# VH-VL binders against Protein DJ-1 homolog C (DJ1C), part 1

No score or structure here was measured in a lab: all are predicted.

Target 1, 167 residues: Protein DJ-1 homolog C (DJ1C), of Arabidopsis thaliana (Mouse-ear cress) (q8vy09r84to250)
Amino acid sequence: KKVLVPIGYGTEEIEAVVLVDVLRRAGADVTVASVEQKLEVEGSSGTRLLADVLISKCADQVYDLVALPGGMPGAVRLRDCEILEKIMKRQAEDKRLYGAISMAPAITLLPWGLLTRKRTTGHPAFFGKLPTFWAVKTNIQISGELTTSRGPGTSFQFALSLAEQLF
Structure headers, positions and changes below count from the first letter of each chain, unless a header shows other numbers; Kabat numbers aren't used for antibody chains.
F, E and O are the ipSAE of ESMFold2-Fast, ESMFold2 and OpenDDE, as the mean of both directions, binder to target and target to binder. V2 is 0.75 times the mean of E and O plus 0.25 times the DockQ between their complexes.
[cut] stands for letters that were removed.
The coordinates of atoms that the task and the answers printed are left out; those that the model quotes come from them. Centres of patches stay.

## First folded at step 4 (VH-VL; framework fv_inotuzumab)

Design J03 (from J01 with heavy chain Y101W)
Fold by ESMFold2-Fast, scan of step 4:
Structure J03 (fold): chain C 167 residues (1-167), chain A 118 residues (1-118), chain B 112 residues (1-112)
Amino acid sequence: as target 1 above (167 residues)
Amino acid sequence: EVQLVQSGAEVKKPGASVKVSCKASGYTFTDYYIHWVRQAPGQGLEWIGGINPDSGYTTYRRKFQGRVTMTADTSTSTVYMELSSLRSEDTAVYYCARSDWYEGMDVWGQGTLVTVSS
Amino acid sequence: DVQVTQSPSSLSASVGDRVTITCRSSQSLVYSEGNTYLSWYLHKPGKAPQLLIYEVSNRFSGVPDRFSGSGSGTDFTLTISSLQPEDFATYYCMQSTYFPYTFGQGTKVEIK
């Protein structure tokens, strides 16, 4: 099972690392891809995160799951990546699994139009201000192919839910 | 009738901490974000960070991370900003300000002068 | 961080003058949904800042018609069509598209 976890400057470290670690332990082939010009990116708390590849290497790959960490400005960096937007829109169109945690649902997926008719949770700070008609206040929400979650404190629940759906 | 009222001026020694309050009235406290902005003498406005009073979630400018803590008490409609390990360059007027996601900072507190001197 | 630069840093003007202040961001402030989060503030010594314009061109409630905002992407302007005595102040733009929110360095409008 192939999984993509994209990272960028300001990605939330707990969310990214927990996603990668849990999914790899579950037996997934996880690719960490930088949306920046370099493999090494500085996360939201200043931790250096090292990607496996640049996102350009992933443009034509098919993934069983794409899981987006949040963080600021990480969620904005992911949003502004045209290659990632294309991958995510293909994921949804093909009805393959995708997920987003914390800031990523409201900041990254909502502008791309990927939350329409999806029951969605996310970071409390943006819950009421960037509404989806189907927004819910759960720690984990599965809506068809999309799984969303609240933040760093729900990262293990989020990753475990994705692993369960993948296998 | 919508207003933010801040606590009074503080004089602190280097290395001390200061806690400034910002009390909201005239609106639903949990419907708006509260930001903290400072202005040092002769300098421009600098955004420090913000809090969502509904969730308690905070976002801080990196240079203040580890020294600043923002909290909200919904029972009193009050936001607090605590800044520790004070330095002379922290001498500034500190403002709290309300924002909606889209509109900008529309209501501001009167400001609190924090002076850090030996 | 997104850098915001204002020009000029100061200007001298007389009552009745047209004043234009510019603000440039290091990257586009357009949110993916098409909104641009650029606001303008008036600040006087001893007073709190006041919101004038939000989302580039929207006048805040109670702000006089002589204030207008325009621009797109990375380049923005605040115009005061006919300067009044109460308009002598420092003006700031602020971007709130990206964290951290960043202010321009300010433009001081002084009496000639």
Scores: ipSAE 0.007, ipTM 0.479, lowest interface PAE 11.9, mean pLDDT 88

Design J04 (from J01 with heavy chain Y102W)
Fold by ESMFold2-Fast, scan of step 4:
Structure J04 (fold): chain C 167 residues (1-167), chain A 118 residues (1-118), chain B 112 residues (1-112)
Amino acid sequence: as target 1 above (167 residues)
Amino acid sequence: EVQLVQSGAEVKKPGASVKVSCKASGYTFTDYYIHWVRQAPGQGLEWIGGINPDSGYTTYRRKFQGRVTMTADTSTSTVYMELSSLRSEDTAVYYCARSDYWEGMDVWGQGTLVTVSS
Amino acid sequence: DVQVTQSPSSLSASVGDRVTITCRSSQSLVYSEGNTYLSWYLHKPGKAPQLLIYEVSNRFSGVPDRFSGSGSGTDFTLTISSLQPEDFATYYCMQSTYFPYTFGQGTKVEIK
């Protein structure tokens, strides 16, 4: 089972690290990819995060799951990555699993048009910015291929839900 | 056991407002979306808009934007649709209907006749 | 807005007949994840509409197996394999892939 976890400047450390750790412990082959020019990125709290590869190496790969951490400006960095946008749209089109936590649903997925007809949750601070009829206030929301979650406090629930869906 | 029950018929003058209620029972109110659909005499079905009772988020057909307001009261499991600045062409039977993101509109209210006349 | 057109607008049929109603959308109803949100409803005067088929081909709970849906992209069909007396009604397709949701104009199935 192959999983992609993209990171960028300002990625939320707890969300990214929990996601990678839980999925690797479940037996997934997790690739951490930087959307920046370097493998090393500074997270939202100043922690140095080291990716396995640059996102450019992932453009032609097929993943069983792509899971987006949040954080600011991390969610914006992910949003502005054209390669990642194409990977995520392909995930949706092929009916393969994808997920987003915290600020990623509102900041990253919504502009890409990947929340229409999807029951979604996200960070409480951005709930009012989700201009989607299907926004819900649950801690974890599964809507077909898409799983969303609220924030760092729900990171373990989010990762465990994804692991359960993958295996 | 799952049902939507609407308020009774209304007769209004042009320019007035009407507020129709839709009371849900037999299911978890916040797990489903509620839509409003109308049928004018001799016409087909027309979707007006919908509301997510859990979030309160609404979406309306453009021609009703500014005239329609949908609200949900989770304590009474009731959705309301208010339509203002009524005109004769608003005369119709108004239905509420529930849906989820998979299925179509599976449970419907009995309909409320709204007549707009001078 | 996505336009939905049904054909025919009306038809006359006898009990036992195979009836087909078509629905055409002005653009593809395939959502980006590959799902197609097209549903069919039966409507009789004085009663609320009734869901028959959702997501193109899935029969709703309790709907008789004589009703079937098929199609893809922009062209969809509702088939009644052997028309029964209770099936004389107006049928509507609805797309819910895009806002606003739009209904076809309806197809009235009348007794011959």
Scores: ipSAE 0.025, ipTM 0.611, lowest interface PAE 5.7, mean pLDDT 90

Design J05 (from J01 with heavy chain S99G)
Fold by ESMFold2-Fast, scan of step 4:
Structure J05 (fold): chain C 167 residues (1-167), chain A 118 residues (1-118), chain B 112 residues (1-112)
Amino acid sequence: as target 1 above (167 residues)
Amino acid sequence: EVQLVQSGAEVKKPGASVKVSCKASGYTFTDYYIHWVRQAPGQGLEWIGGINPDSGYTTYRRKFQGRVTMTADTSTSTVYMELSSLRSEDTAVYYCARGDYYEGMDVWGQGTLVTVSS
Amino acid sequence: DVQVTQSPSSLSASVGDRVTITCRSSQSLVYSEGNTYLSWYLHKPGKAPQLLIYEVSNRFSGVPDRFSGSGSGTDFTLTISSLQPEDFATYYCMQSTYFPYTFGQGTKVEIK
């Protein structure tokens, strides 16, 4: 099972690290990809995060799951990555699993048009920015191939839900 | 035990506004969406729009855009639909209805007759 | 808007009859997640509509077994296997895959 976890400047460290750790422990082949020009990025709290590859190495890969951490400006960095946008749109089109936590649903997925008719949750500070009937205040929300979650405090629940869906 | 109870019938003149209420009980008000649907005499059902009472976000059918406003008051578990610039063709029974993620409207209000006449 | 058309517009039937109502959409109602959002409602004059079937074929809680839904893509059917006195009503299908939600024009089931 192949999983992509993209990171960028300002990615929320707990969300990214928990996703990677839980999915690897579940037996997934997790690739951490930087959307920046270097493998090393600073997270939202200033922690050094080291990616396995640059996102350009992932453009032609098929993933069983793509899971987006949040954080600011990390969610904006992910949103502005054209390669990642194409990967995510292909994921949705092919009905393969994808997930987003915290800031990522509203900041990253919503502008890409990937939340239309999906029941979604996200970070409480940005809940009002989910402009759809389908916005909900659950800690975990599964809507077909999309799983969303609220933030760092729900990271383990989010990662475990994705692992259960993947295996 | 789950109920939506609407306000009573209204008679309005062309050009006036009407505000219909829909009070929810027996469930967590913010867990479900509320839609508004109308039926004019001799016509079928027509979806007007709906509201997420948790976020306050609204979606309206284009032909009502600019004339309809939906609001939710979580302290009273009540949704309101206000329709302005009333025309004779707005004469209809107006229903509120609860929706869920299966996209079925499972609980309906009893209906409010709005008559627009001179 | 997605157009939804029912056939027939009306039919006459007797208690015990098998009744079928069809609903056709102007485009596929399959959403990107694979779900198909088509529901069926029963409506009587002076009463609120009642949900019968959601997501094409799922019978709503408390709805009698004689009601069933089927179909895919653009072509859907509501079947009443043995019509009862309380079933004389107007039936509506509704698509909710696309905004705005749209209803069929209705099918009136009348006493023969």
Scores: ipSAE 0.007, ipTM 0.542, lowest interface PAE 8.3, mean pLDDT 88

Design J06 (from J01 with heavy chain M105F V107Y)
Fold by ESMFold2-Fast, scan of step 4:
Structure J06 (fold): chain C 167 residues (1-167), chain A 118 residues (1-118), chain B 112 residues (1-112)
Amino acid sequence: as target 1 above (167 residues)
Amino acid sequence: EVQLVQSGAEVKKPGASVKVSCKASGYTFTDYYIHWVRQAPGQGLEWIGGINPDSGYTTYRRKFQGRVTMTADTSTSTVYMELSSLRSEDTAVYYCARSDYYEGFDYWGQGTLVTVSS
Amino acid sequence: DVQVTQSPSSLSASVGDRVTITCRSSQSLVYSEGNTYLSWYLHKPGKAPQLLIYEVSNRFSGVPDRFSGSGSGTDFTLTISSLQPEDFATYYCMQSTYFPYTFGQGTKVEIK
């Protein structure tokens, strides 16, 4: 099972690390890809995160799951990556699993048009930036191929749910 | 038992505003969506819009955009629909109705007649 | 807007008759999750509408088994296998796949 976890400057460390660790422990082949020009990025709390590859290496790959961490400005960096946007839209079009946690649903997925008629949760402090009729305040929400979750405090629930859906 | 109870009939002059309430009971208010549907005399059913009581987010049919406002009060389990700049063609019975993510409009209020006349 | 058209606009029937009402949408109502959001309602003057069928073919709780729904894509049917006195009413289909939600114009079932 192939999984993509993209990271960028300002990615939330707990969300990214928990996603990678839990999914790898479950037996997934996880690729961490930087949307920046370098493999090393500084997360939202100043931790240095090292990607396996640049996102350009992933453009033509098919993933069983793409899972987006949040963080500011990490979610904005992911949103502004055209390669990642194309990968995510192809994921949704092919009805393959994708997920987003914390600020990623509102900041990254919403502008890409990937939340229409998707029952979606997100970070409580930024719920006002998720102005969709289908928004919910649950800790984790599965809506077809999309799974969303609230933040660092729900990262393990989120990752475990994705692992359960993959296997 | 699930119930939606609406406020009573209203008579308004052209240009006025009307606010209709819909009080929910018998279920967890924030787990379901509330929609508003009207029927003008001799016409069919027309969807106006809906509200998610959990988030407060709304969606409206284009022709009502700018003159309809839907709100929810979770402390009283009540949804409100306010329609402004009333015209004679707004004379109708207004219904609130409940939906979940997958199901249709499963429970309906009894209806509120709004008459717009001079 | 997705247009929803019912056929016929009215029909006359007797108790015990099999009644068929059709509903056609201007575009496919299948959504990304594979669900089709089409529902059917019974409406009588002076009363609120009531849900009969949701997601094409699922009978709502308490609805008699004489009511059934079928169809796919753009073409849908409500069938009443043996019309009862309380079934003389106007029937509406509604699509809720796309905003705005749209109703058919209604089919009035009248006593023959």
Scores: ipSAE 0.074, ipTM 0.653, lowest interface PAE 4.9, mean pLDDT 90

Design J09 (from J01 with heavy chain S99E D100G)
Fold by ESMFold2-Fast, scan of step 4:
Structure J09 (fold): chain C 167 residues (1-167), chain A 118 residues (1-118), chain B 112 residues (1-112)
Amino acid sequence: as target 1 above (167 residues)
Amino acid sequence: EVQLVQSGAEVKKPGASVKVSCKASGYTFTDYYIHWVRQAPGQGLEWIGGINPDSGYTTYRRKFQGRVTMTADTSTSTVYMELSSLRSEDTAVYYCAREGYYEGMDVWGQGTLVTVSS
Amino acid sequence: DVQVTQSPSSLSASVGDRVTITCRSSQSLVYSEGNTYLSWYLHKPGKAPQLLIYEVSNRFSGVPDRFSGSGSGTDFTLTISSLQPEDFATYYCMQSTYFPYTFGQGTKVEIK
C-alpha cells in the first residue's frame, strides 16, 4: 500500500510524524515529500523535518492514500504546490483515499474544490472558512474516500482510521 | 414532495424569548444544512445562521451571537431557532431554508411572523 | 464580513423588456478551485423567497430560461431576457463563499 505525506515550511510536526509512524507500523510504504525546493523543512514549532524526496519525484506516482498534515503556514505551502494539487485531484477523480487534518481541510482542500459533497471536520479556528454545507465538529469524519480530523490532539485517531481503511 | 413547514405566528414582549420550528419532509433530513433568514418590515433579507442537522454544528452571524440558538431533532426531522432577549427591531418574518451541495437555498419554509410589542 | 451591494435599488419595466440587475461583492467570491458561491433569489410579498440561479450561472431546476446569471470575481449580473407579469418582484443576490452568508439589499422590479 503506497502512501504520500507531503510536508512544507510550517507543517505541524505532531500531525506529520504521527501519520508517518502509524501508517508505517501498519505496513504501508510511506513516502514523505517536500513541496519546497529542499528536502529539509522547518515545521510550525521550529523542528527540522527531512523529507525522503521532493514532490517533483511523485508527480506520476499512484498512491493508495495521500494524507495531508496541517499547520501554518504548512497548509498554505501545500495549497500553493501545483504538483500536489494535481495528485490530490487525481485521488478524488479515481476514488482513491485521501485525508487532511487540522488546517489542511479549510486552507488546502477547500480552495482545490475537494470538499464539495464531503462531510468535513478540521481545526476549530478555521470552521468559519468552510463556506459550504458540510462542516462537522467531530474528531474524525469519513466521507467516502475523504477522511478529515481536527488537529494534533486527534492525530493518532486520524492515522489509525486511515490505516483501517487501507487494510 | 420536499417541503419545510414552520410553526405559527408569535407575539412577544421585549425581553422574552421565541422558539420557531421548521419541520422537514420528503428528503433525508441529515443531508442538507438548514439556514435561518429574516426580513424586518421594509428591510431586505438578513442571514441569521445555519445548522448542520447531522452534527448539530452551528454558525451564527455575529450580531445574534449570544442571543440565538439553533438545534436539530433528527427523530422528528425538525430544526429550531430560539431567539432570546427580544427587542422591537426583532419584529420580522423568519424563514428556514435548506441548502444543497452545489445549489443555494433551494427549499424554503412558508415563514413565521414574530412580532415584538412594547 | 463580505459586503454585497446591488444596483439599482429599484427599476420600472414593461412586460417584454430585458432587465439587468447587478451585484458587487467587497472581495472576490472565487474559492474552492474557482467555484463561486453566488446565488439569486426572487421574493414576492407574502411568499417565501425562490432560488433562481446558483453558482453564478446555473439555473435552478424548473426556473424559466429567460433567467440567466453571469459574472466573475466580484461583479455579477442577473438578466431577465423578456420580462413576464409574474416577474414583477424583488430580487436578491447572496454570497455563500464566506460565513456569514450575506444578501444584497434587493432590487425591486416594478411595473412601468
Scores: ipSAE 0.007, ipTM 0.521, lowest interface PAE 8.0, mean pLDDT 88

Design J29 (from J01 with heavy chain N52D)
Fold by ESMFold2-Fast, scan of step 4:
Structure J29 (fold): chain C 167 residues (1-167), chain A 118 residues (1-118), chain B 112 residues (1-112)
Amino acid sequence: as target 1 above (167 residues)
Amino acid sequence: EVQLVQSGAEVKKPGASVKVSCKASGYTFTDYYIHWVRQAPGQGLEWIGGIDPDSGYTTYRRKFQGRVTMTADTSTSTVYMELSSLRSEDTAVYYCARSDYYEGMDVWGQGTLVTVSS
Amino acid sequence: DVQVTQSPSSLSASVGDRVTITCRSSQSLVYSEGNTYLSWYLHKPGKAPQLLIYEVSNRFSGVPDRFSGSGSGTDFTLTISSLQPEDFATYYCMQSTYFPYTFGQGTKVEIK
């Protein structure tokens, strides 16, 4: 089972690290990809995160799951990555799993058109930006291929839910 | 019991505004979306828009944008729809209705007749 | 906007008849997750509309089993297997896959 976890400047450290650790312990082949110009990125709290590859190496790869951490401006960096946008849209078109936590649903997925008619949760501060009729306040929300979650405090629940769906 | 109760009938002059209320009871007000749907005499149902009572965010059908405003008061579990610059074509029965993700509009208010005449 | 058209606009029927109403959308209502958001409502003069069927074929709680929904993509049907006196009403389909939500024009089921 192949998993992609993209990171960028300002990615939320707990969300990224918990996703990678839990999914790897579950037996997934997790690739951490930087959307920046170098492998080392600084997270939202100043922690240095080291990616396995640049996102450009992932453009033509097929993943069983793509899971987006949040953080600010991390979610904006992910949003602005054209390669990642194409990967995510292909994921949805092929009915393959994808997930987003915290700020990623509202900041990253919503502008890409990947939340239309999907029940979604997200960070409380950005909940009001989610689709009006489809926004829910659950800690974990599964809507078809999309799983969403609220923030760092729900990161383990989010990662475990994704692992359960993947296996 | 779960129910939505609307305010009473209104008669307005062209150019006036009308504000219709929809009071929810029997469920957690902020867990469901509220839609507004109207039916003009001899015509079918028309979706106007909706509101998430918890966030206050609204979605309106384009033809009503600029004339319709939807608001929610969580302290009274009441949603309001205000329609301004009324025309005779706005004469209709206005309904509020509750929905969630999986189900359609499952609980409806009794309707409010709004008559716009000179 | 997605256009929704019902056929017929009206029909006359007797108690015990099988009634079929069709609903056609201008584009596919299958959302990217595979769900199809098409619902059916019963409306009587002086009453609020009532939900009958949601997501194409799911009967809402308390709705008699003589009501059934089917279809896919752009073509949907509501079937009443044996019409009862309380079923003389106007029926509406509604798509909620895309904003704005749109209703069909309605099908009036009248006593023969």
Scores: ipSAE 0.007, ipTM 0.527, lowest interface PAE 8.4, mean pLDDT 88

Design J30 (from J01 with heavy chain N52Y)
Fold by ESMFold2-Fast, scan of step 4:
Structure J30 (fold): chain C 167 residues (1-167), chain A 118 residues (1-118), chain B 112 residues (1-112)
Amino acid sequence: as target 1 above (167 residues)
Amino acid sequence: EVQLVQSGAEVKKPGASVKVSCKASGYTFTDYYIHWVRQAPGQGLEWIGGIYPDSGYTTYRRKFQGRVTMTADTSTSTVYMELSSLRSEDTAVYYCARSDYYEGMDVWGQGTLVTVSS
Amino acid sequence: DVQVTQSPSSLSASVGDRVTITCRSSQSLVYSEGNTYLSWYLHKPGKAPQLLIYEVSNRFSGVPDRFSGSGSGTDFTLTISSLQPEDFATYYCMQSTYFPYTFGQGTKVEIK
């Protein structure tokens, strides 16, 4: 099972690290890809995160799951990555799993049009940016291929849910 | 067994507000969406908006934004639609309807006639 | 808003006739999991609307077999294979892929 976890400047460390660790422990082949020009990025709390590859190496790869951490400006960095946007739109079109936690649903997925008719949760501070009718106040929300979650405190629940859906 | 029961007919003057209730029974109230749909005399069905009772979050058709408010009371399994600044064009039968995420609107209230007259 | 248009606006038919109603959307209704969110309703004066078909072709529980839905993308059809007396009504299609949800203008099926 191949998994992509993209990171950028300001990615939330707990969300990214928990995703990678839990999914690898479950037996997934996890690729951490930087959307920046270098492999090392500084996370939202000042921790250095080292990616396996640059996102440009992932443009033509097919993943069983793409899981997006949040953080600010990390979610914005992911949103502004055209390669990642194309990967995510293809993921949705092909009905393959994708997930987003914390700020990623509202900041990253919503502008790409990937939340239409999806029941979604996300960071409480960003609920005002979600499509209000489809926003739910749950720790984990599965809506077809999309799984969303609230924030760092729900990272383990999020990663475990994704692992369960993969295996 | 599963049913939606609406409040009775209302007659209002232009500029007033009206609040219509929709009481749900026979299912888990917080598992389903509730929509409001109206039909003006001689016209077709028009979707006004909806609410997800579990979160209280709403979406409204643009033309009603600023005039419509939908709320849910989980303790009584009741959804309310309040429409303010009433105009003669708001004269219609108003329906509440239940949907899940995948199916259409499968259970409907009996309708509430709202008449706006000067 | 996504426009939904029905044809015809009205028709006259006799019991036993095959009736076909068409619904066209201004853009494709395929989204979210690849599903198409188009439903059909029967509406009689003085009564609430009734769901007939959801997700293009799925007959709702208790709806007679004579009702069927088909179509894809932007073009959809409701067929009544053999019209019965209780089927004289106005029929509406509705798209719920995009906000706001939009209904067609309705097709009135009248006795000939």
Scores: ipSAE 0.018, ipTM 0.593, lowest interface PAE 6.4, mean pLDDT 90

Design J31 (from J01 with heavy chain D54E Y57F)
Fold by ESMFold2-Fast, scan of step 4:
Structure J31 (fold): chain C 167 residues (1-167), chain A 118 residues (1-118), chain B 112 residues (1-112)
Amino acid sequence: as target 1 above (167 residues)
Amino acid sequence: EVQLVQSGAEVKKPGASVKVSCKASGYTFTDYYIHWVRQAPGQGLEWIGGINPESGFTTYRRKFQGRVTMTADTSTSTVYMELSSLRSEDTAVYYCARSDYYEGMDVWGQGTLVTVSS
Amino acid sequence: DVQVTQSPSSLSASVGDRVTITCRSSQSLVYSEGNTYLSWYLHKPGKAPQLLIYEVSNRFSGVPDRFSGSGSGTDFTLTISSLQPEDFATYYCMQSTYFPYTFGQGTKVEIK
């Protein structure tokens, strides 16, 4: 099972690291890809995160799951990555799993048009920025191929749910 | 018994506001969306807007934006629709209706007649 | 807004007749996930509307099997295979693929 976890400057460390660790322990082949110009990025709390590849190496790959961590400005960096946007839209079109946690639903997925008719949750501080009729206040929400979750405190639950859906 | 029960008929003068209630029972209030639909005399059905009681988020038809407000009170399982700056053209029967993602609007309130006259 | 037009606006029929009502949308109602959100309602004066069909062809619980829905993209049909006395009513289609939700103008089925 192939998984993509993109990271950028300001990515939330707990969300990214828990996703990678839990999914790898479950047996997934996880690729961590930087949306920046280099492999090393500084996360939202100042931790240095090292990606496996640059996102440009992932453009033609098919993933069984693409899971987006949040954080600020990490979610904005992911939103502004044209390559990642194309990967995510293809994921949705092909009915393949994708997920987003914390800031990513409202900041990254909503502008790409990937939340319409999807029941979604997100970070409490940014919940009011989800102007979607279908937004919900649950800690984890599965809506077809999309799984969303609230933040660092729900990261383990989010990753476990995705692993359960993959296997 | 799953049902939606609306407040009674209202008579208002032009320029006033009206607030219609829709009380849900027999199901988990936050699991379904509530829509408001009206029918003016001799006209067809018109969707006004809807609310997600779980989030409080609303979507309104553009022609009602600025005049309509929908709210939900989870403690009483009641949705409200307030329409302001009433005109004679707002005379209609107003319905609340429940929906999920797939099964259209399956449960409807009995309707509330709002008459706007001078 | 997505416009929804019904045809005919009215028709006269007798008990036992096969009745067909058409609904046409100004753009495709297939959503990005492949589902089509088109529903049909029966409405009688003094009563609330009743759901008959959802997602083009699915009969709502308790709806008689004489009612069927079909169609795709922009063209949809409600069929009543053998009209009964209680079926004389106004029928509406509604699209809920896009906001705002829009109803057709209605089709009145009258006694011949």
Scores: ipSAE 0.054, ipTM 0.637, lowest interface PAE 4.8, mean pLDDT 90

